VH-VL binders against Serine/arginine-rich splicing factor 11 (SRSF11). Designs and how they scored, part 22

Target 1, 81 residues: Serine/arginine-rich splicing factor 11 (SRSF11), of Homo sapiens (Human) (q05519r33to113)
Amino acid sequence: EVIQVTNVSPSASSEQMRTLFGFLGKIDELRLFPPDDSPLPVSSRVCFVKFHDPDSAVVAQHLTNTVFVDRALIVVPYAEG
Key: E = the ipSAE of ESMFold2; O = the ipSAE of OpenDDE; V2 = 0.75 times the mean of E and O plus 0.25 times the DockQ between their complexes.

## First folded at step 19 (VH-VL; framework fv_canakinumab)

Design x6 (from w4 with light chain I55F Y94H; at its last look DockQ between E and O 0.91; V2 from the best seeds 0.78)
Fold by OpenDDE, look of step 19:
Structure x6 (fold): chain C 81 residues (1-81), chain A 118 residues (1-118), chain B 107 residues (1-107)
Amino acid sequence: as target 1 above (81 residues)
Amino acid sequence: QVQLVESGGGVVQPGRSLRLSCAASGFTFSRYAMNWVRQAPGKGLEWVAIISFRGSNEWYADSVEGRFTISRDNSKNTLYLQMNGLRAEDTAVYYCAKDQYMSGFDYWGQGTLVTVSS
Amino acid sequence: EIVLTQSPDFQSVTPKEKVTITCRASQSIGSWLHWYQQKPDQSPKLLIKYASRSFSGVPSRFSGSGSGTDFTLTINSLEAEDAAAYYCHQYYKHPWTFGPGTKVDIK
């Protein structure tokens, strides 16, 4: 039910990420790194999304290679622990 | 080629209901969010609602929240807009518009006119 | 909500002249601003995405620039077929609002 999204554009805030993956299903938790208030410029970010429905996590993986903003996303399942 | 065709528009009295449909083709419907956008006669564009890929999430403009319901049937490649409690200010051409992962609405239908008048 | 304004509301332009349309957001939206063209009696069409990236099939005379709160759509050399209304659109934060539009007529 948790996915890791890499190659996230630095132009995308947590709000945009929540919107994008909200298109896949209901989100219980979303974390973006570095955070929006990071003082240093970043070239790429990583997003973790916990879906309410595990099926949403499976569907979200189909976004791999989908261009978001300016780069292709990589969406994989993430094992917590 | 991508095609979106709206239907269901017409003339209706205030307080009545209408249901709009949008038939989609030329793309994998279930992999994209879909929008309704309206345009009052001689006015600008107003975003109305959006629905997630499988219909698990919906967002609405404040002007229609509680009265309109966006839904979809992916097995029929069809988007719907149930409009209840219609008001004169709801008079507009209603467009269905495909969302391209937030990079804008890349395809639009030709629209269907809804006229609310007593 | 984020309010978008546009300037001018209307302009009549001679073919081959440069056209500039501005869009201003009530708060910073980064580059989350798209532009649409709507010709008379037609549906809107996507022109520019993310402030400066042309959509597929859009003529090179159209360009976009800006970030934050101030954005510009430019038509380098106006063609007769460019007579239309132009709308900016923010996809930064719900609700995803449009500007009021700018109507461009041909002299």
Scores: ipSAE 0.914, ipTM 0.966, lowest interface PAE 0.5, mean pLDDT 97
Fold by ESMFold2, look of step 19:
Structure x6 (fold): chain C 81 residues (1-81), chain A 118 residues (1-118), chain B 107 residues (1-107)
Amino acid sequence: as target 1 above (81 residues)
Amino acid sequence: QVQLVESGGGVVQPGRSLRLSCAASGFTFSRYAMNWVRQAPGKGLEWVAIISFRGSNEWYADSVEGRFTISRDNSKNTLYLQMNGLRAEDTAVYYCAKDQYMSGFDYWGQGTLVTVSS
Amino acid sequence: EIVLTQSPDFQSVTPKEKVTITCRASQSIGSWLHWYQQKPDQSPKLLIKYASRSFSGVPSRFSGSGSGTDFTLTINSLEAEDAAAYYCHQYYKHPWTFGPGTKVDIK
C-alpha cells in the first residue's frame, strides 16, 4: 500500500512528486524528506507514498530505474506495521 | 514506432458538443499519462488536459474546466476529449500527446481541427 | 497560474549564425522547463527537457540553459531546417502552461 522512493533529485519538491505518483493513482498520503522548506543542502531526497489502491503501489515499482530529472528512481515496497 | 492519431474534429455551432478520439499504438498505452494540447490558427500552444495512467486523476486548464472531460479506454488504446458548450475561442487544432513522466511530451499526433462558427 | 514570456517574438537569421531565444517565468520554476520545436504545418517536437537535457535524436547544435525564472534555448549554427516556432513549457505547477512562442526564419 506504501512505497519508498529513493534517489530523488533535490530539485523535485513534494508538488512534483505528488504529480508524478498521481499518474499511478489516488494518493492518500505523501511525505518527502527533507521537506520542501528545509534549509539544509542534501544530495538526494526520500519520498513515501501511500496509495488508496494497492495495485497502484505495485505498478509504481515499475518506475525503478526511470530517470526523473537527473537520476534514476528506486521504488520499493515499504511495510506499514 | 509510437503513433498517435486524432479524429472527430469538424465544424460546429457555438454551444454544441464534439468528442475527439486519439488512437495510440507502438507503446504500452496504460503506462503513460496522456495530454490534449490545442493551437488556435496562427497562435501558440495551449495545454488543455491530462489524464493519469488508468483514468483515476484528471487535470484541466481553467479555460475548459467544467466544459471538457478527458477520458481513456485502455482496452482500446484510445484517449478521448468530450467538449461541451463549445465557444468560438475553442477553435483550434487539437493534439494528443504522450507524457514522458513529466519530462515533456515526447510524441504528438498530427492533430484534428475543430472549428466553432455559425 | 505561472505565466511564461518569450523573447524575441520573431527572429530572421542568416544560416550558420547563432540563435538565442529566452523564456521568463513569472515565478521560480527551478529547472522544470521544457522546449519544443514546431516546423511549418507540423506537430510540435520535444527538444530540451529540464531546461538543459537534450531529447533523444536532437542535433547537438541545440542546447538549453537557465534555472529559476530565466531560461535560454540556443541554436549554435542555424540550419535551413531549423526554421520553426519554438515554445517553452513549464511543468512545475498546475496549470502547466506554454510560452507564446518565438518564430525563427531564414534570412
Scores: ipSAE 0.547, ipTM 0.881, lowest interface PAE 2.0, mean pLDDT 92
ESMFold2 (binder alone), look of step 19: mean pLDDT 92; pTM 0.939

## First folded at step 20 (VH-VL; framework fv_canakinumab)

Design y1 (from x1 with heavy chain S56T; at its last look DockQ between E and O 0.93; V2 from the best seeds 0.79)
Fold by ESMFold2, look of step 20:
Structure y1 (fold): chain C 81 residues (1-81), chain A 118 residues (1-118), chain B 107 residues (1-107)
Amino acid sequence: as target 1 above (81 residues)
Amino acid sequence: QVQLVESGGGVVQPGRSLRLSCAASGFTFSRYAMNWVRQAPGKGLEWVAIISFRGTNEWYADSVEGRFTISRDNSKNTLYLQMNGLRAEDTAVYYCAKDQYMSGFDYWGQGTLVTVSS
Amino acid sequence: EIVLTQSPDFQSVTPKEKVTITCRASQSIGSWLHWYQQKPDQSPKLLIKYASRSFSGVPSRFSGSGSGTDFTLTINSLEAEDAAAYYCHQYYKYPWTFGPGTKVDIK
């Protein structure tokens, strides 16, 4: 029910990520790294999204290779290990 | 290739209801958020509402929230706008627009005119 | 709510001359600004994405620039077919808003 989104443009804040992945369904939790208030210089960001409905997480992988801002997203299931 | 065709506009009295439709073709409808945008005669563009891919989330402009309902039927490739409690200020051309993953509205229909007149 | 303003409201411009249109946001929106063109009696068309990136098929005479609160659309050599209204649109924060538009006519 958790997805990992990588290759995220540093121009996208948690608000834009919530909007984009909200197109897939209700979000229970979203975390963006580095967070919005981090001073760290970055060339890309990583986002984790927990959907309320597991079907939303399955559909979300269709966004892999979708250009968002300036680069193609990579969306995969997140495994606890 | 991408085509959006609005219908259902007309002249109605204040307080009445109207339902707009937008028929979509030339793309995988269920993979895109869809928008309604309106334009009063001689005026600028105003975003009205957006609906998520599967219709599980909807967002509305404050001016229409509580009165308008956006919906979609992915089996019919059709977007809808139910407009209740219509007011004179709702008079506008209503456009259906495809949302390209927040990069803008890349395709628009030709619009359907709604006139709210006594 | 983020308010967009545009300047000027209206321009009448000789062909081949440069057109500059500005859009100002009431708070910083990064590069989350798109531009649309609407020719008379037509639907809007997407022109510029993310402040500076041309949409597919847009002539090279159109360019966008800016970030934060101040944005510019430039037509570097106006053609007759460019007579239209131009709208900025912020996709930074709900509710998503348009500017009031700038009309460009041919002299």
Scores: ipSAE 0.581, ipTM 0.896, lowest interface PAE 1.8, mean pLDDT 92
Fold by OpenDDE, look of step 20:
Structure y1 (fold): chain C 81 residues (1-81), chain A 118 residues (1-118), chain B 107 residues (1-107)
Amino acid sequence: as target 1 above (81 residues)
Amino acid sequence: QVQLVESGGGVVQPGRSLRLSCAASGFTFSRYAMNWVRQAPGKGLEWVAIISFRGTNEWYADSVEGRFTISRDNSKNTLYLQMNGLRAEDTAVYYCAKDQYMSGFDYWGQGTLVTVSS
Amino acid sequence: EIVLTQSPDFQSVTPKEKVTITCRASQSIGSWLHWYQQKPDQSPKLLIKYASRSFSGVPSRFSGSGSGTDFTLTINSLEAEDAAAYYCHQYYKYPWTFGPGTKVDIK
């Protein structure tokens, strides 16, 4: 039920990521790296999203190659641990 | 070509209900969030509601929360807006608007007029 | 909610003149601001994405700028077909909100 999203635009905050993947399903947890309060300029970020429904994680993978803001997302399943 | 066609508008009395439909074509319907946006006569645009890809999540404007329900049938490529407890201030042209992954509403229907009047 | 304001409410412009429309947000929204054009008796059309990125098919005379709280839509050399209402739209935070609109008429 967890996905990893790479090639995330620096223009997207954790709230925008929550909005985007909220279109896929209920989100239990979302983490964005580097965080929004990072003091240094960032060229790209990584997002981890844990969905309440595992099916949402499967559907979310279809967003791979979808342009979000200014770049194509890469969405893959993520095994914790 | 993307096409959105609203229907179901009409004249109703306050307190009554009405259900709008939006038939979508020209894109993979189930891969996009869908919106309703309304416009009162001679006024500006007001976002009403949005629904997730599979219809598992919905968000509403405060003005319609608890009275309106947005839903979708992806097998029919159709978006719906169930409007209960209609008020005079709900009078507006209601547009179906496709969401392009938060890059704005890139396609709109021609709208359907809802008139609430006693 | 995030409140958007626009200026001016209305302007009548001679063809080929420059038109400037401003939109201000009640809080910083970065570049999460879109512009729409609505011609009389038509549905709105997406014009500018993310403050400054033109939507496909939009003439080059249209441009957008700004970030944070202040945004500008510019029509460089107005044409008769540009008579319309223009709305800014924030996609930063729920609920989505629109500016009140700016109506542009042709003299």
Scores: ipSAE 0.913, ipTM 0.965, lowest interface PAE 0.5, mean pLDDT 97
ESMFold2 (binder alone), look of step 20: mean pLDDT 93; pTM 0.944

Design y2 (from x1 with heavy chain S56N; at its last look DockQ between E and O 0.93; V2 from the best seeds 0.82)
Fold by ESMFold2, look of step 20:
Structure y2 (fold): chain C 81 residues (1-81), chain A 118 residues (1-118), chain B 107 residues (1-107)
Amino acid sequence: as target 1 above (81 residues)
Amino acid sequence: QVQLVESGGGVVQPGRSLRLSCAASGFTFSRYAMNWVRQAPGKGLEWVAIISFRGNNEWYADSVEGRFTISRDNSKNTLYLQMNGLRAEDTAVYYCAKDQYMSGFDYWGQGTLVTVSS
Amino acid sequence: EIVLTQSPDFQSVTPKEKVTITCRASQSIGSWLHWYQQKPDQSPKLLIKYASRSFSGVPSRFSGSGSGTDFTLTINSLEAEDAAAYYCHQYYKYPWTFGPGTKVDIK
């Protein structure tokens, strides 16, 4: 239901992540860590996406190894806990 | 290898409708968002609409929202633009463009001309 | 809506000279700016992505720089075939907009 996206460029804000993963379907929730307004310098970010339609989450995993900005994304199912 | 070919343009009266098509080949069509971009004679580029990989999300420029509908048929590798309520300011060459994961429109068709005149 | 402006509207340049085109955004867009070239009677072609990264097959004389609100496209040594219109495009926030274009002619 929820996917975890890692190896996200620090240049991508939650707006760009919402746009990219919106290409898979309607998004119910999206959280980016660190958040957009964090002053923390990082080399990568992690994003969690909950799709309205679970099939979108399955298709989204095909974006693993897709270069977004400057590095390949890793997209996997997220198990809470 | 990648080819995009627009069709369906022509001369039409104000208030009427046209449907544009864009035939895609040389890539896995269903794995990319697709765009329509237009260019009025002697003017610059204007983004019109984008559709998600499977057609389950779409976005429109304010100038066309409510009048134009972007759609796709992934079994036919075809992108569409239904243009209703056409106005003189819709006169333009219409391009379809492949969206490379927000890194730009890496392939464009040759365009199809729509002329709206009385 | 993010407005892009370009300067100059038009420039006529001697071959082998340097061309500088600017694009300014109405708010910060980070590096989410792409450049396109459109030769007369042709479709646009992607030239520079993410402000500074050349698209595949683009001659090395083309380069881009900038971030935030101010961006520059540079042609280090203009060739006759570079006569074209050049457009910046922001992919930061919906609706995704183009600049008005800069036309470059050869003297």
Scores: ipSAE 0.660, ipTM 0.910, lowest interface PAE 1.3, mean pLDDT 93
Fold by OpenDDE, look of step 20:
Structure y2 (fold): chain C 81 residues (1-81), chain A 118 residues (1-118), chain B 107 residues (1-107)
Amino acid sequence: as target 1 above (81 residues)
Amino acid sequence: QVQLVESGGGVVQPGRSLRLSCAASGFTFSRYAMNWVRQAPGKGLEWVAIISFRGNNEWYADSVEGRFTISRDNSKNTLYLQMNGLRAEDTAVYYCAKDQYMSGFDYWGQGTLVTVSS
Amino acid sequence: EIVLTQSPDFQSVTPKEKVTITCRASQSIGSWLHWYQQKPDQSPKLLIKYASRSFSGVPSRFSGSGSGTDFTLTINSLEAEDAAAYYCHQYYKYPWTFGPGTKVDIK
């Protein structure tokens, strides 16, 4: 139910990530690192998305190699702990 | 090549219902969000609704919320717009538009005209 | 909602002249601004993505610039076939909104 998204464009805020993965299903939690209010310039970010429906997490992995904004996303399942 | 073909438009009286369809081809339909955008005669573009890849989430403009329902059948590569409680201000050409992962609506149909008049 | 405005509403331009269209957002939207071209009796077509990135097949005379709240679409050396309405579109936050459009006519 949780995925890790890497190679996220610095131009994408948490809200844009929520919009994108909202196209896959209902989102219970989303965290973006570094956060939107980070004072330092960032070249790439990592996003964690917890879906309400586990099936959404499976479908979301198909976005791997999909270009978002300016780079290809990498979407993998994430095991917490 | 990507192709979107709207149908179902026509003339209806206020308060009536109408269902539009959009037949999609030339791309993997289930991998993209789909939009409806309308344009009143001689006016600009107005976003109407968007639906998620699998049709489990929808978002609407305030002007149509509660009256319109966007849906899709991925097995038929078809997008729908159920329009209830139609008003004169709903008169417009309705376009289906493919979403390219938020990089804009990269393909549009030719549109179908809906005219609501007494 | 985020409100987009455009300027001018209309302009009539001689071929080969430079055309400038501006779009302003009611709040900062970064580069989440797209441009569309709609020729008479046709459906809109995506022209510019993310403020400055040309869509596939778009002639080089079209360019976009800007970020935050102020954006510009430029047509360098207008051609007769460029007669159309141009719309900016924000994809920053729901609901998606369009500018009112700018109509470019050919003298």
Scores: ipSAE 0.912, ipTM 0.965, lowest interface PAE 0.5, mean pLDDT 97
ESMFold2 (binder alone), look of step 20: mean pLDDT 93; pTM 0.943

Design y3 (from x1 with heavy chain E58D; at its last look DockQ between E and O 0.92; V2 from the best seeds 0.80)
Fold by ESMFold2, look of step 20:
Structure y3 (fold): chain C 81 residues (1-81), chain A 118 residues (1-118), chain B 107 residues (1-107)
Amino acid sequence: as target 1 above (81 residues)
Amino acid sequence: QVQLVESGGGVVQPGRSLRLSCAASGFTFSRYAMNWVRQAPGKGLEWVAIISFRGSNDWYADSVEGRFTISRDNSKNTLYLQMNGLRAEDTAVYYCAKDQYMSGFDYWGQGTLVTVSS
Amino acid sequence: EIVLTQSPDFQSVTPKEKVTITCRASQSIGSWLHWYQQKPDQSPKLLIKYASRSFSGVPSRFSGSGSGTDFTLTINSLEAEDAAAYYCHQYYKYPWTFGPGTKVDIK
């Protein structure tokens, strides 16, 4: 029910990630690295999304290779341990 | 070819209800968020509402929240807008628009006119 | 709510000349700004995504620039078919708002 999203444009903040992945379903938790308030310039970001409904996590993996902003997202399952 | 066709507009009195439909074709409807955008005669564009791929989330402009309901039927490739408690300021052409993963509204219908007049 | 303003409200321009339209946001929106063209009696059409990226099939005379709060749409050499209203649109934060529009006519 947790996905890892990589190759995220540094132009996308938590707000935009919540909007995009909110299209897939209700989100219980979302964390973006580096966080929104980080002053560090980076070339990409990583986002973790926990969906309320596990089916949303399955559907979200179809966003792999979708160009978001300027690059294709990589969306894979993430095991919480 | 992507096509969006709105219907259901007309002339109604204040306080009445109206339901708009938008028939979609030429793309996998269930993989896109969908929007309603309106334009009062001679005025600019105003975003009205958006609905998620499966209808589990929806968002509304403050001006219509509590009165309008966006919905979709993915088995019929159709988007809906239920408009209750209509007011004169709701008079507009209503467009449905395809959301290209937040990169803009890449395809729009021709619009349907709603006139709210006593 | 993020308010977008546009300047000028109206512009009458000689053919083949450069058109510049500005959009200003009430707070920083990064590059989360899109531009649309609406010809008379037509639906809007997407022109520019993310401040500066052309949408498919848009003529090269259209370009966009800017980030943060100040954005510009440029038509390098105006054609008669470019007479239209132009709207900026922010997709940074809910509720997602449009600018009031700039009308461009041929002089």
Scores: ipSAE 0.600, ipTM 0.903, lowest interface PAE 1.8, mean pLDDT 92
Fold by OpenDDE, look of step 20:
Structure y3 (fold): chain C 81 residues (1-81), chain A 118 residues (1-118), chain B 107 residues (1-107)
Amino acid sequence: as target 1 above (81 residues)
Amino acid sequence: QVQLVESGGGVVQPGRSLRLSCAASGFTFSRYAMNWVRQAPGKGLEWVAIISFRGSNDWYADSVEGRFTISRDNSKNTLYLQMNGLRAEDTAVYYCAKDQYMSGFDYWGQGTLVTVSS
Amino acid sequence: EIVLTQSPDFQSVTPKEKVTITCRASQSIGSWLHWYQQKPDQSPKLLIKYASRSFSGVPSRFSGSGSGTDFTLTINSLEAEDAAAYYCHQYYKYPWTFGPGTKVDIK
């Protein structure tokens, strides 16, 4: 029920990511790297989203190649270590 | 081409209910969030509600929370707005608007007029 | 909620002149600000995305600028067909909100 989202625009905060993937389903956890309060310049970010419903994670993968803000997202399933 | 067509508007008395529909075509309906936006006569735009791709989540403006319900039937490419406990201040043209992944509402219907009057 | 204000409320402009409309947010919203055009008796149309990115089919005379709390929509050379109401819209956080609108008439 966890996905990894890469090629995330630096213009998108964790709140915007929560909004976007909230369109897919209920979110139990979301983490964005680097975090919003990172002091270093950011060119791209990675987002991990844990959905309450595993089916939401499957549907979320269809967002691959969807342009969000200014770049195409890459959404893949993520196996927690 | 993308097309959104609202229907169901009309004249109703305060306290009554009304259900609006929006027929969508020209895009994969189930892959986009959908919005209702209203505009009172001679006034500006007011966002009313949004629904997620599969209808699992929805969000509302405070002015309609608890009275309105947004829903969708993806098998019919149709968006709905159930309006209960209608008030005079709900009088407006109601638009359905397609959400383009937060890049704004890129397509709008022509709207349907709801008039709440005693 | 995030409150958007616009100025001016109304302006009547001679064709070919420059039009400037401002939108101010009650808090910083980065570039999460969109602009819509609504002509009389028509539905709104998306005009500018993310403060400065023109939507498809929008004439080059339209441009947007700004970030944070202050935004500007500019019509470089007003055409008669540009008579309309213009609304800013924040997509930063729920609830989504619109500015009160600016009406542009042609002299």
Scores: ipSAE 0.916, ipTM 0.966, lowest interface PAE 0.4, mean pLDDT 97
ESMFold2 (binder alone), look of step 20: mean pLDDT 93; pTM 0.944

Design y4 (from x1 with heavy chain S103A; at its last look DockQ between E and O 0.92; V2 from the best seeds 0.83)
Fold by OpenDDE, look of step 20:
Structure y4 (fold): chain C 81 residues (1-81), chain A 118 residues (1-118), chain B 107 residues (1-107)
Amino acid sequence: as target 1 above (81 residues)
Amino acid sequence: QVQLVESGGGVVQPGRSLRLSCAASGFTFSRYAMNWVRQAPGKGLEWVAIISFRGSNEWYADSVEGRFTISRDNSKNTLYLQMNGLRAEDTAVYYCAKDQYMAGFDYWGQGTLVTVSS
Amino acid sequence: EIVLTQSPDFQSVTPKEKVTITCRASQSIGSWLHWYQQKPDQSPKLLIKYASRSFSGVPSRFSGSGSGTDFTLTINSLEAEDAAAYYCHQYYKYPWTFGPGTKVDIK
């Protein structure tokens, strides 16, 4: 029920990511890297989203190649270590 | 081409209920969040509600929370707004508006007028 | 909620003149600000995305600028067909909110 989202625009905060993937389903956890308070310049970010419903994670993968803000997202399933 | 067509508007008395519909075409309906936005006569735009792709989540403006329910039937490419406990201040043209992944509402219907009057 | 204000409320402009509309947010919203145009007896139309990116089909005379709390919509050379109301819209956080609108008339 976890996905990895890459090629995330630096203009999108964790709150915007929560809004976007909230359109897919209930979110149990969301982490964005680098974090919003990172002092270093950011060119691209990675987001991990854990959905309450595993089916939401499957549907979320259809957002691959969808333009968010200024770039195309890449959404893949993520196996937790 | 994207097309949104609202229906169900009319004149109702305060306290009554009304259900609006929005028929969508020209895009993959189930891949977009959908919004209702209203506009009172001679006034500005007010966001009313948004629903997730599969209808699992909804968010509402405080002014309608607890009275209005947004829903969708993706098999029919249709968006709905169930309006209960209607008030005079709910009088407005109600627009169906497509969400483009937070890049604004890129397409709007022509709207349907709801008039709440005693 | 995030409150948006606009100025001016109304503007009557001679064709070919420059029009400037401002929108201010009650808190910083980065570039999560969109602009809509609504002509009389018509539905709103998306005009500018993310403060400065024109939507498809929008004439080049329209432009947007700003970030944080202060935003501007500019019509470089007003055409008669530009008579309309213009609304800013924040998509930063729930609830989504609109500015009160600016009405532009042609002299």
Scores: ipSAE 0.917, ipTM 0.966, lowest interface PAE 0.5, mean pLDDT 97
Fold by ESMFold2, look of step 20:
Parts: C-alpha cells; sequence; structure tokens
Structure y4 (fold): chain C 81 residues (1-81), chain A 118 residues (1-118), chain B 107 residues (1-107)
C-alpha cells in the first residue's frame, strides 16, 4: 500500500512528486525527506507514498529505473512495521 | 515509432457536444499520462486536461472543468475528450500529447479542428 | 496560477544571426520550464526540457538557460527552417501553463 521512492532529484518538491505519483492513482499520503522547506538539500531525496488503491502501489514499481529529472528512480514496497 | 492521431473534430453549434479520439501506437500506452492541449486560431497553446496511466485521476483547466471529460481505454490504446456545452471560445485545434514523466510533452498528434459557431 | 510572459512577441532575424527569446514566470519555478517549437501549420515539438537540457534530435544551435523566474532560449545561428513560434511551458505547479509565444521569422 505504501511505497518508498529513493534516488529522487533534489530539485523535485512534494508538488512534483504528488503529480508524478498521482499518475499511478489517488494518493492518500505523501511525505518527502528532506521536506520542501528544508534550507539545505542532500545529494538525493526520499519519498513515501500511500495510495488509496493498493494496486497502484504494485503498478508504481514499474517506475523503477525511470529517469525523473536527472536520475533513475528506485521504487519499492515499504513495510511500515 | 510513436504515433498519435486525433479525430472527431468538426463544426458544431454552441451548446452541442463532440467526442474527440486519439489513437496511440509505438509505445506502451498504459505507462504514460496523456494530455489534451488546444490552440485557438492565431493564438497560443492552452493546456486542457491530463489523465493518469489507468484513468484513476484527471485534471482539467478551469475553463473546461465540468464541461469536458478526459478518458482513456488502454485495451484500445485510445484517449478521449468528451466536450459538452460547447462555446465559441472552445474553437481550436485540439492536440493529443504524450507526457514524458513531467519532462514535457514529447510527442504530439497532428491535431483535429473543432469549430463552434451558429 | 503561474503566469508566463515571453519577449519579444515577434522577431525578424537575418539568417545565421543569433536569436534570443526570454520567458519570465510570475513566481519561482526552479528549473521546471520546457520549450517547444511550432513551425507554420505543424504541431508543437519539444526542444528543451528542464530549462537547459536538449530533447533528442534537437540541433546544437538551440540552447536554454535560466532558473527561478528568468529563462532564455537561444538559437546561435538561425537557419531558415527555424522560422516558427516558440513557447515556454512550466511544469512546476498545476495548472500547467504555457507562455504566449514568440514568433521568429527570417528576413
Amino acid sequence: as target 1 above (81 residues)
Amino acid sequence: QVQLVESGGGVVQPGRSLRLSCAASGFTFSRYAMNWVRQAPGKGLEWVAIISFRGSNEWYADSVEGRFTISRDNSKNTLYLQMNGLRAEDTAVYYCAKDQYMAGFDYWGQGTLVTVSS
Amino acid sequence: EIVLTQSPDFQSVTPKEKVTITCRASQSIGSWLHWYQQKPDQSPKLLIKYASRSFSGVPSRFSGSGSGTDFTLTINSLEAEDAAAYYCHQYYKYPWTFGPGTKVDIK
């Protein structure tokens, strides 16, 4: 139901991530680290997405190795436990 | 070879409806968001609507929301635009465009002309 | 809504000369700015993505620069086939808007 997205370009904010993963389905919750208002970026960002429909999380893994902005995303299932 | 072919344009009276189609080939259609973009004669480009990979999410420009419905049939590789309550201001060439994961619209169809007049 | 403006509206340029087109956004959009070329009676074609990255097959005479609110498309040596309208497009925030266009013609 929840996916972890890593290797996210520092230039992508929550707005762009919500748009991109909204192409997979309706999003119930999205969290980006560091947050949009962080003053200093790291070399990459990590995003967690909870979809309304669990099937969207399965389909979202097809975005692994897709170049988004300047680097290939890594999309895997995330167990909150 | 990516190809997008629009159809369904024509001349209609205000208040009437039209359905546009866009036949897609040369790529895995279900892996991409799809857009409609229009251009009034002699004017610039205006984004109209976008639909998610499986049709679960749709976004519309304010000028068409409530009147136009974007949809897709991934088994037929076809994008649709149902246009209801047409107005003279909707007169435009309507383009189907492939969304390259927010990196822009990398492939466009030839467009189909919709003319709304008495 | 993010408004994009472009200047000039129209430019008539001698072949092999430099063309400069600007696009300005009403708020910062980072590098989320793309450029399209539309030749007469044709559909638009993607030229530049993310302000400065050339799309596949785009001649090297085309380049883009800028970040934030001010962006530039440059054609370093204009060819006859480059006569077209040029549009900037922001993909930063819904609704995703285009600039009004700059028409470039050959003298």
Scores: ipSAE 0.672, ipTM 0.913, lowest interface PAE 1.4, mean pLDDT 93
ESMFold2 (binder alone), look of step 20: mean pLDDT 93; pTM 0.949

